# Designs tried in a protein design chat: miniprotein binders against q9h3h3. Part 12

Target 1, 235 residues: q9h3h3
Amino acid sequence: EDGFTAEHLAAEAMAADMDPWLVFDARTTPATELDAWLAKYPPSQVTRYGDPGSPNSEPVGWIAVYGQGYSPNSGDVQGLQAAWEALQTSGRPITPGTLRQLAITHHVLSGKWLMHLAPGFKLDHAWAGIARAVVEGQLQVAKVSPRAKEGGRQVICVYTDDFTDRLGVLEADSAIRAAGIKCLLTYKPDVYTYLGIYRANRWHLCPTLYESRFQLGGSARGSRVLDRANNVELT

## First folded at step 14 (miniprotein)

Design GK2
Fold by OpenDDE base, fold request of step 19:
Structure GK2 (fold): chain B 235 residues (1-235), chain A 102 residues (1-102)
Amino acid sequence: as target 1 above (235 residues)
Amino acid sequence: DPEEVEKLLEKLLKLIERMVRRALEAIERGDKDEVKWLLIKARIILYILKELVTDPELRKKVEEVLEKLRKAIKALEEGNLEEVKKILEEILEEIKELIKEL
């Protein structure tokens, strides 16, 4: 594992947030148009910088789908960051519990399931399944990274409103599995991202709270979810 | 690998430069929300930089930029866009200097 891969991916994600997004918004667009939109903008063909012959001529940061119940609320991220800096200055111990409490206090509770897939049919099929689940109201919002010029894996992010709501996190995993996705999933709260906390942090905080592994013939959920902090299976 | 760290530092500094430039443009358009989010993201990058930097002098410069960014955020909350602009211009010059020193 190249020691700074997570920080590189974070930098790429933040750079992508600055470029235009291709969005299907189910609040304003009929669900019947989804298949045509997916065919027009397959994630494996949409290029990060609008390469010749791609569906996009201009840079694209993300491809996203918004569900009917989607309401963007990030909470008080500035207050969270200020409190984090004050905490560091205080010299008080910093634990996963400390971050959870900061997130609750500032209402910064969003998190996401992440999957990494190589460009191609499997990625486009996975994205189509997720996009349909969002439009059908099984998921609230998802995004996928466009194809990089150098290639490499693309990331699909499926968001939940509250990383402290274990049932909601598990329901999103179930919906992703129901869409036919069998790869490894990792769940990361956005609070860790907003505070610049990645794998190699001085506090030894793990930004991945949950892992989901596909299970053949198992529970109705089709996955096993591991709590990484406690090393306990939840399903 | 020192070379890998240096490449990442350069990437992060160039990204902050872009964010600060875009924030200055957003001020001119009167888009306070875009400014707010760009400052949030710039702050994240500075946190990452602070963890990656081992050189004490470079670390001090990163902390100075963080302090200026904190002042810019406060000025934005107070609605003092001229002060925000001034501080962001100072940050931009400091970031450009840091990029040249790498």
Scores: ipSAE 0.872, ipTM 0.945, lowest interface PAE 0.5, mean pLDDT 93
Fold by ESMFold2, look of step 14:
Structure GK2 (fold): chain B 235 residues (1-235), chain A 102 residues (1-102)
Amino acid sequence: as target 1 above (235 residues)
Amino acid sequence: DPEEVEKLLEKLLKLIERMVRRALEAIERGDKDEVKWLLIKARIILYILKELVTDPELRKKVEEVLEKLRKAIKALEEGNLEEVKKILEEILEEIKELIKEL
């Protein structure tokens, strides 16, 4: 595709953030209602802009599930952004270590596992498995993009609350795999998103912290998770 | 592809315009938290624009909008919503002119 795919996707995601979301909130909604909600709003059928014949008549930015224990905590993002700008004028090197320290200092620690799937049954099935894992308490919060373009891939985001907590990130990977998901997963800390750092950045930073691949010599071996920063396998 | 870069720049500028318009509406409702998050997002888009723009004159204009945004954020932290509104109206007009000049 073009050389600016990440920037186009980022713009689309931020536009989606501004439109209404369809949310199943386990904190206020009984778990027994989940299957009916999933059937009403399959991500392959929910349209980004409310097309005629869709389950939704108005634009939908995201479809999301909040777990019982979901407690939003974005940290000091304004302070993070200010410190980032100051760092760039300071003459100090910008490295993965300085990004990590900025995130820690400002408590901007959340991140997400990402998967990209074509519209259809596989997407709807994967989302349903993730949504159940969230409602059952194995995951805290997830979202999936609605359908915007014929044949375009959609994204499922599964959030974790602390990218520096490697055990927690790996536990989320395990929960995703237990839901039957076999595709490639990539993990991106939210600090990169809040600083607008994507694939084509002048500091050569890698916004993908981990990659998870299924079938290490067969399905019985589980996930193979690679730490991109240190180029080491964690599993 | 210069045409594709220009389309991406226009897309990003229009998104900032939408965010600023919504922030002005949020000020009228007194929703300071919504204003804060819209300005955080606008700042992200300006960071992306700075990395994409190669023309020195256009980059200077993007940096000027960023500076005004910093002032708006400071005014918001001080609770001065009238000043925030004034600055956002200035940013809105600058963004409109940048889109037109593409």
Scores: ipSAE 0.849, ipTM 0.935, lowest interface PAE 0.5, mean pLDDT 90
Fold by ESMFold2, fold request of step 19:
Structure GK2 (fold): chain B 235 residues (1-235), chain A 102 residues (1-102)
Amino acid sequence: as target 1 above (235 residues)
Amino acid sequence: DPEEVEKLLEKLLKLIERMVRRALEAIERGDKDEVKWLLIKARIILYILKELVTDPELRKKVEEVLEKLRKAIKALEEGNLEEVKKILEEILEEIKELIKEL
């Protein structure tokens, strides 16, 4: 029945991209102002369309924090899209290896850890921890969706600059966990987003490259990270 | 569910319409980078549409819009903003027609 959840979420995310963002930019704003900003704009209270009683009177698409070292680099996305179209008509098989090579060739290497949380204490606490990690330099950039009308789950995205750099992706996972976040994390390279490839695609590609779960207690407290493309545990 | 697919199609088409309108505004300001990113995103939505549409006539119309978008992107790379504007105005009218045909 609801086989198009990812496509609906993608559409909503792209619509949100078009609306104003609330941004704390550490490159131009002193770190001492972060806590006041977080208190003013908790993601469970900031509404998508500026509902009465919310801290925002106008629509907000995303709430974001940029670290001091954040240097955006999207790569050659137009070339990626052109090459993707050519690949589809070439008769060559479409595989995870083919997608990885397209991303490398066009330097479209960014990706993001995703977490989905219900509005309230857990979401606001998680976001505050992530935002602090970004401003302190352990993470590069993050964003969180505002409260939707349905009151459903909201998403925090924590970006990394190179999904092929496994150590860098694992370091971001560690920084997220150090902020006290214990929920399931999934990692999606941006190449899948730019090519419109979601869960139920005709090539059976898995857009979630890594999955991170937090283990309490035992011999190895910390993240267990699974490589979904190869079904291999990295940690 | 065909009814759920139709709602998603309408949502995606309206997003393209909004992106094209914003791109036309960006052309007026000479903001080529904003135009570029709006066309990249519109292209993503057209990819999603092509995979969702089952009606051959509608699928062909979606492909025709994608072909026009490719031409607009080429014109943008060549710095020909007047040609980009012309093509985007054509795309806008075709998108409006597609929404109506749902």
Scores: ipSAE 0.854, ipTM 0.937, lowest interface PAE 0.5, mean pLDDT 90
Fold by ESMFold2, look of step 17:
Structure GK2 (fold): chain B 235 residues (1-235), chain A 102 residues (1-102)
Amino acid sequence: as target 1 above (235 residues)
Amino acid sequence: DPEEVEKLLEKLLKLIERMVRRALEAIERGDKDEVKWLLIKARIILYILKELVTDPELRKKVEEVLEKLRKAIKALEEGNLEEVKKILEEILEEIKELIKEL
């Protein structure tokens, strides 16, 4: 049944990870070159597998922007995976709390805000706003999927360093909203990704930790953010 | 839909095959970091497979591949790239056989 959509998307994302990326790296590239780069590689026109009529003739897995302060930090993912396997044989309950503890213990704390948009001007405009926010230092790193097939949605991922730092996660939400983005945002800690935990899991864990909805006249950031694990509004 | 589950299983197995082939290429270049991340990702896919398969015989084969992957990871941590290569070649053959059985 179509109930495995998240697993299909996960497989596609992991396959994309293995293909070349188009990267604007503010650590090595002057910020003044960003606008030309964005014009050359709009995500609605960059093709997943390469086409002669597109900006890229070769496959592209992701389009990414790294901010000046971006420092890759995945933590102890191998140890996380080993501890996860040991936990499953221990007989201990598997809950959102135990996942949080594993993530903290192994320093696998990153996570991401996600948005899904159809190809076109709105996607390209949203990506450009995010990319500028990254280069200007309001966000650290973001990526967007290329166009894979007609009618499909594309995803923008905006990363944060520490899903347990609610203030930092909310500040990233605010920066996204300041870029003019009004669609639904969902937040997923990377620990769920590294442990292969998606919607169809036997523990009924919810990999989405936060939801953000833009609200006219809302909080100072303009967002209403819900903690999905506890059904508690943060704003 | 059983046919949709089978398609997903095949997609995941082929992705593991691709990751293992890429890791073998990375071993020849001496790129231990690329090997490490490919094995991390393969492990993720095996976790997903383990949750999807319901046939006990197929599930045992998935667990056997996962066990071999654990051994490959240990060999990599010890710097024994020759052992990593040997294990990955065994995994590759088992994955190809699992794909045929679908």
Scores: ipSAE 0.837, ipTM 0.928, lowest interface PAE 0.6, mean pLDDT 90
Fold by OpenDDE base, look of step 14:
Structure GK2 (fold): chain B 235 residues (1-235), chain A 102 residues (1-102)
Amino acid sequence: as target 1 above (235 residues)
Amino acid sequence: DPEEVEKLLEKLLKLIERMVRRALEAIERGDKDEVKWLLIKARIILYILKELVTDPELRKKVEEVLEKLRKAIKALEEGNLEEVKKILEEILEEIKELIKEL
């Protein structure tokens, strides 16, 4: 992994957030339309910039599915950023515990399971499984990046409401595994994103809190979840 | 690789430029929520830039832009859209200058 891959991916994700999204909203659209929508907009064919012959003629930033229980709440992100800048100026030590406390104080608690997949049938199948799990209420919200021109890996993001709720994080992992996904998953709180903290940072903070590995014949969840901060298995 | 860092810096600066331009357009439309989120995202990019930049002069310029962005956010919270517009125009010019210096 090139030293600045995370920062490049961050810039691309932020650029994608500015372009239109293709959204299936289960709050307003019947679940019976999901299969037709998935067939119309397979992530491996939807292009980032609306290339000729793609399902989209215009740029698409993300493809997303919103569950019936989805309520967008990002908390006080501006207050979080202000407190972060003040903390840096204070010269106080910055730890993972510090970021957790900042997140709690400003109610910026969202996080996501991330999976990276090559374009193709496996990606589209994984996305269809996740989208169904969202519409069925097993997951709240998910998004997938469209196909880039360079044919790089696409990312599926599955969100949870609270990265401090270990049970909720583990339940989302279980739902992802139940959808048939066997790849490596990493969990990243959004607080790290909002503060510009990536893999290479001066504070040596790891933005990935959890790692999930699929395990054949393992626990009822079908995965091993590692707490990276404590190097402890949670499952 | 210094060339790789420079390319990333240029990418990030151009992204800020685009965000600031879009924020100025959102002000004219009266879309305060879009302005807010664009400023949040611009701040994230500036944090990344501050971590990547090793040159003291360039780092100082990034910090100056961050300070102007703080003022713009405060003005937005106060409902002073004219001041927000003014500061964002200043930021836009500073970002354009930084891109030319790369």
Scores: ipSAE 0.880, ipTM 0.947, lowest interface PAE 0.4, mean pLDDT 93

Design GK2
Fold by OpenDDE base, fold request of step 19:
Structure GK2 (fold): chain B 235 residues (1-235), chain A 102 residues (1-102)
Amino acid sequence: as target 1 above (235 residues)
Amino acid sequence: DPEEVEKLLEKLLKLIERMVRRALEAIERGDKDEVKWLLIKARIILYILKELVTDPELRKKVEEVLEKLRKAIKALEEGNLEEVKKILEEILEEIKELIKEL
C-alpha cells in the first residue's frame, strides 16, 4: 500500500462531500421506485465529474440511500475536535481507550462498514443488495463512491449509529452478508476520521476496529468478525 | 517519497482553499450549518497536514492557520458572522501563499 494512500482517499472523500449527491430517500420515495432508480444510476456508470455518456452530466460526490428510520445525528464534533487539541497540548498519553472516551463524551458514536470493489457488475449488484436492505429497514443508511476517471476501486459505506454497540455492529455485518456480499469488510468509527487519524499516525492508533471475512458453513451469520484491537474473534 | 508528499500537500491545501471559499459563500447566504461543517472539514485537513509536514517553519504556519480556524469557530458560536468572514478571508490568503511556496 503506497505510504499515503489513506490520506489521498480521505482528501477525495472530503472533496466528494462538497459535490451534489444522488440520493434515494425511503422516507419520501416509495420503495417500489428503488429498482428503477438503481437501473438509472448504477454506481459503475455514474462518473465523479459527469463524463460524456454517463447517467450524470454534472459532478456527483456520492450515491446514497436513506432508510425510513434514518435520522442524521453527528453529535458534538466541534467539541470533540477542541478536546482532542487540548489533549495533544497536555502531552497526556493517547490510546484507543482515550478516543473511545472522547467519542462517548461528545456523542460522536457513528461508524461504518467499508468494502472496496472494482467497477462493474459485482459492484452494482452489491450496491443493489445494500440499497434494498436499507429500504427494507435492515440497515439505516449507505453510500457508494461514483466511478473515478482512472477506474480505481469504488467504496461502499454502510453506517451504524454506535461503534460502541458491538451487537449493532454485528447485526449490520449480518445484514450485509444476507444481501449476498462476500468480500472483506472493515469497520471504522467516524471519530478517527473527524480527528484526522489514519493508518500511519504518530500515536500508532488503528482506525479499523473490526474485520469481517465471509465464511461458508457453520456460522449462522455467514461471516467471521475479528476485533482487531484485541485480536479476538467475536462470532 | 518527497515528491509524493508534496503532491499530497498541494492537494490538501487546494481542498482547504475550496472549503474556505464555500464557507464564505455560505456566510453570505446565512447558512450557519454549512459554515460549521466546512470548518469541521477544514480542521480535519489541517490535522492531516500537521502530521505530514516535517519542516518546522511549515508546521508553524499550519498551526497558525489552526489557531485562526479556532477563532473563527468561536466567532461562529457567538453569532459574529462578520468576524468569521474576516478570519476566513485571512485564512484564504495564507493558504494561497502556502500553495505558491510549494
Scores: ipSAE 0.872, ipTM 0.944, lowest interface PAE 0.5, mean pLDDT 93
Fold by ESMFold2, fold request of step 19:
Structure GK2 (fold): chain B 235 residues (1-235), chain A 102 residues (1-102)
Amino acid sequence: as target 1 above (235 residues)
Amino acid sequence: DPEEVEKLLEKLLKLIERMVRRALEAIERGDKDEVKWLLIKARIILYILKELVTDPELRKKVEEVLEKLRKAIKALEEGNLEEVKKILEEILEEIKELIKEL
């Protein structure tokens, strides 16, 4: 925690945002081309900076799949940031409820399920399943980081459009599990990302809103989703 | 670990520098949307820096950069790209100086 892991990862993610992305866009590309694209750009082989032996010769920040119905809507992020700064000087308490209301007021409602996997077949298989779920319409948009260094974990992000819509968040979890993914998933609303709020913060906010565990000994669906803010199981 | 914090500060400052340079290029193309998103992200990095910096003089300089960024955002909302460029050039020079002072 003293190593500032979250801040380093945030910096790396923002740097990656600025480099070219490899995108399969189902809105403009036939679904029948997906398998060839996945074979060309497995996330365990696509390198962050374009290693000579990789499929890409130039830097790649992210590999992404956009679903047929994907319509980006980030909301009023600049207004959110301004209101956040005003809140900090106002004397009002900064609480999870206050952050939720800021997000609602400024329409910054998106969030994402996150999973971390080592490079290799398991990562590529998981990504392929997620990408197919996006193209088939069970998920709207996902991205995966390229390989930055040998043995380092990579991240898959699966976006939802409204973190306050618990049913929508649970539907996304179900679609991820139907793709055969059994690892721990954590859900972070984008409002925390846009305000630079990570696990170790002076307001004691918890940026991970939901946690999903796959357990056959638990629910009939094999999925257990916990609301970490209220300590309540949603499933 | 003070040395590890200094490494992270340098990394964050260099990332702001890259974002500002990219935003200046976007202004040349008239791409207001790219400028907007680069300023949003630079603002996030400044939030992170404010929480990490313990030196009062460095914190004051970070706060000054954030204030300039707010002015650039206002100018962008008004469509005044010439003013945005002027402010971003000032921010760029201040960021370069902060990196040297590490």
Scores: ipSAE 0.863, ipTM 0.940, lowest interface PAE 0.5, mean pLDDT 90
Fold by OpenDDE base, fold request of step 19:
Structure GK2 (fold): chain B 235 residues (1-235), chain A 102 residues (1-102)
Amino acid sequence: as target 1 above (235 residues)
Amino acid sequence: DPEEVEKLLEKLLKLIERMVRRALEAIERGDKDEVKWLLIKARIILYILKELVTDPELRKKVEEVLEKLRKAIKALEEGNLEEVKKILEEILEEIKELIKEL
């Protein structure tokens, strides 16, 4: 992975947030329409800029599915950013615990499981499984990046409401595994994203809190989840 | 690789430029929520820039833009959209200058 891959991907994600999204909203659309929508907009074929022959003629930033219980609540992100800047100015030590407390104080608790997959059938199948799990209420919200012109891996993001709720994070991992996904998963709190904290930061903060590896024949959960901060297996 | 860093810096600066332009358009439409989120995102990019930039002069310029962005956020919270517009126009010019200096 090139040294600044995370920052490049962040810039691309933020650029994608500015373009229109293809959304299936289970709050307003019957679940019976999901299969037709998935067939119409397979993420391996949807192109970032609406390339000729793609299902989309216009730029698409993200393909997303919203569950029935989905409520967009990002908390006080502006307050979080202000407090972060004040903290930096104070010269106080910054630890993962400091970020956790900032996140709690400002109610910026969302996080996501991330997976990177090559374009093709495996990606589309993984996305379909996640989309079903969202519509069925096993997951709240997910999004997938469209196909880039240069190709490369597409990212699926599966969100949880609270990165401090270890059980909720593990339940989402279990739901992803139940959808048939066997690749490596990494969990990142959104607080790190909102503060511009990536792998190469001066505070040596790791933005990845959890790592999930699929396990054949292992525990009932079908995955091994590692707490990276404490180097402890949770499963 | 210095060239890789420069390309990333340019990408980030151009992204801020686009966000600020869109925020100015959102002000004209009266979409305060879009303005808010664009400012949040611009602030994230500025944090990334501040971590990537090693040149003290460029770092100072990034910090100056961050300070202006704080003022814009405050003005937005106060409902002073004219002040937000003014500050964002200043930020836009500063970002354009930074892009030219790369």
Scores: ipSAE 0.873, ipTM 0.945, lowest interface PAE 0.5, mean pLDDT 93

Design QF2
Fold by OpenDDE base, look of step 14:
Structure QF2 (fold): chain B 235 residues (1-235), chain A 102 residues (1-102)
Amino acid sequence: as target 1 above (235 residues)
Amino acid sequence: EVRKLFEKLIKLFERMMKRVEELLKKAEEAAKNGDTETAEKYLEEAKWLAIKARIIIYILEELAEQTGNEEFKRMAEEAKRIIEEALKRLKEVEEKVKEARS
């Protein structure tokens, strides 16, 4: 993996955030319409720039599903960024604990499970499972990247409200596994995204807090979750 | 490869900042017309774009630091000045919207 792959993906994600989203909002749309919506907009066929023959004629940044309990609350991200810049200027040591405290102070606590899948049936099936789990209230919100021209992997993001709530993070992993997803999952707090912190950074901070691996015949959760910071299994 | 990424980020930053300026103008116009709801909507969108623009700057600064490229450092510093000016303008517009509401 080239040293700046994460930064490339970040640039693409931020560019995608500027384009229109295809959204299924369970707060305003009946759950009975989900299957038709999924059939109309399979992520493997929806194209980033609205290529001819795709379900979308216009650019699409993300495909998203909002659950009934979804409330967009990002906290004070502007204050977080200002405090981060002040901290860098101060020359004080920067640790994972420092970032956690900044996140708590500014109420920027959201995080996400990430999975990367090749375009195709497996991706569409995984997305359908996640979308259903969101509409059924097992998950709050999820999004998937559309198909790129280069045919690269697509990402599914499943959000949780609080990265400091280990139980909530683990419950989301369990819901993802219950949806039939068996690939590797990584959990990243949004605070790291808002501060531009990726794998290769001058502070040696790891933006991935948790890793989930599917386990056949294992515990009731169907996965092993590793705390990356402490190198401890949580499950 | 790093240069291509840096240029991509700069172009994205420029697009974001252009949109921020447009949104701030629209917010000021809406506030002058007494449409505070529309003004607040444009202001909120501008705030989010400014947040994303700052993320780009952090990435640019990190790339400049890791490569030691002086050109990249200068470009990142210029981008930082641009966002600081925009954030100042955003605060000014926010105060105007508050005044129009009162």
Scores: ipSAE 0.870, ipTM 0.935, lowest interface PAE 0.4, mean pLDDT 93
Fold by ESMFold2, look of step 17:
Structure QF2 (fold): chain B 235 residues (1-235), chain A 102 residues (1-102)
Amino acid sequence: as target 1 above (235 residues)
Amino acid sequence: EVRKLFEKLIKLFERMMKRVEELLKKAEEAAKNGDTETAEKYLEEAKWLAIKARIIIYILEELAEQTGNEEFKRMAEEAKRIIEEALKRLKEVEEKVKEARS
């Protein structure tokens, strides 16, 4: 019976945030160097803690690619957190709508598509496709976790600027699928992360906003995207 | 068990707050050397780390609520007091850096 699995993963992710990142930054690095960089640092071989046989000798928290147009704007996260604390003491109801309004008010609009893949060639191939899409401008920024000793699934995060911009979120899904990725994708707005809201929360909020499933057939979009909060298909 | 997760989060919080203190010292040193650009980078990193440390507090508070554990509640409250004091110091250092920029 899983109780707090998401919180354990969140703790590991926050610890990883504090360690060095391996970054290909298209804003300062020629695109022609990408393939060599990908070959040097496949996510299935880059180890979290710098194991002796890996391409990295030091701990690595994340492997990331920044696109040419990447311009980070996280919004007023400190104000978001303060308003969240005030809301909890106010006695007012906490709902998906109040979370959305907090995010809009404080301009904390970013979110991410997530995919989980076992270590190996499939993961490395998926990451390479995503990284190329970022450098070519179809996506703006992505990161992937390094290999853990347990050989558990690794995560690729593909960020979007505005979770309220459904067209932009769906365009990112389409770009991910065009890179040849067929696994399940889930979308989480960053507001949930900044407020520490995971599956086991007292308000029964659903941190996953969208779910994308690859579908076989003649669909114009190539994937089936479900709004998890309302159980409404968008595609 | 939940106690192990709680202890892991506390240790991570302590590591984050130690790093915040180190960054604030580096920001002050850079400002004294006239390198306000570097000082502002350290301040920005400290601000983000404080945001992340507050996320840990939210998780600790939820663990305390779900378990009804009074020791967890007291420890989460102490962590909250620690970060509030760090934010006051961060603001003081930020004002010193702004003065040096002028």
Scores: ipSAE 0.829, ipTM 0.912, lowest interface PAE 0.5, mean pLDDT 90

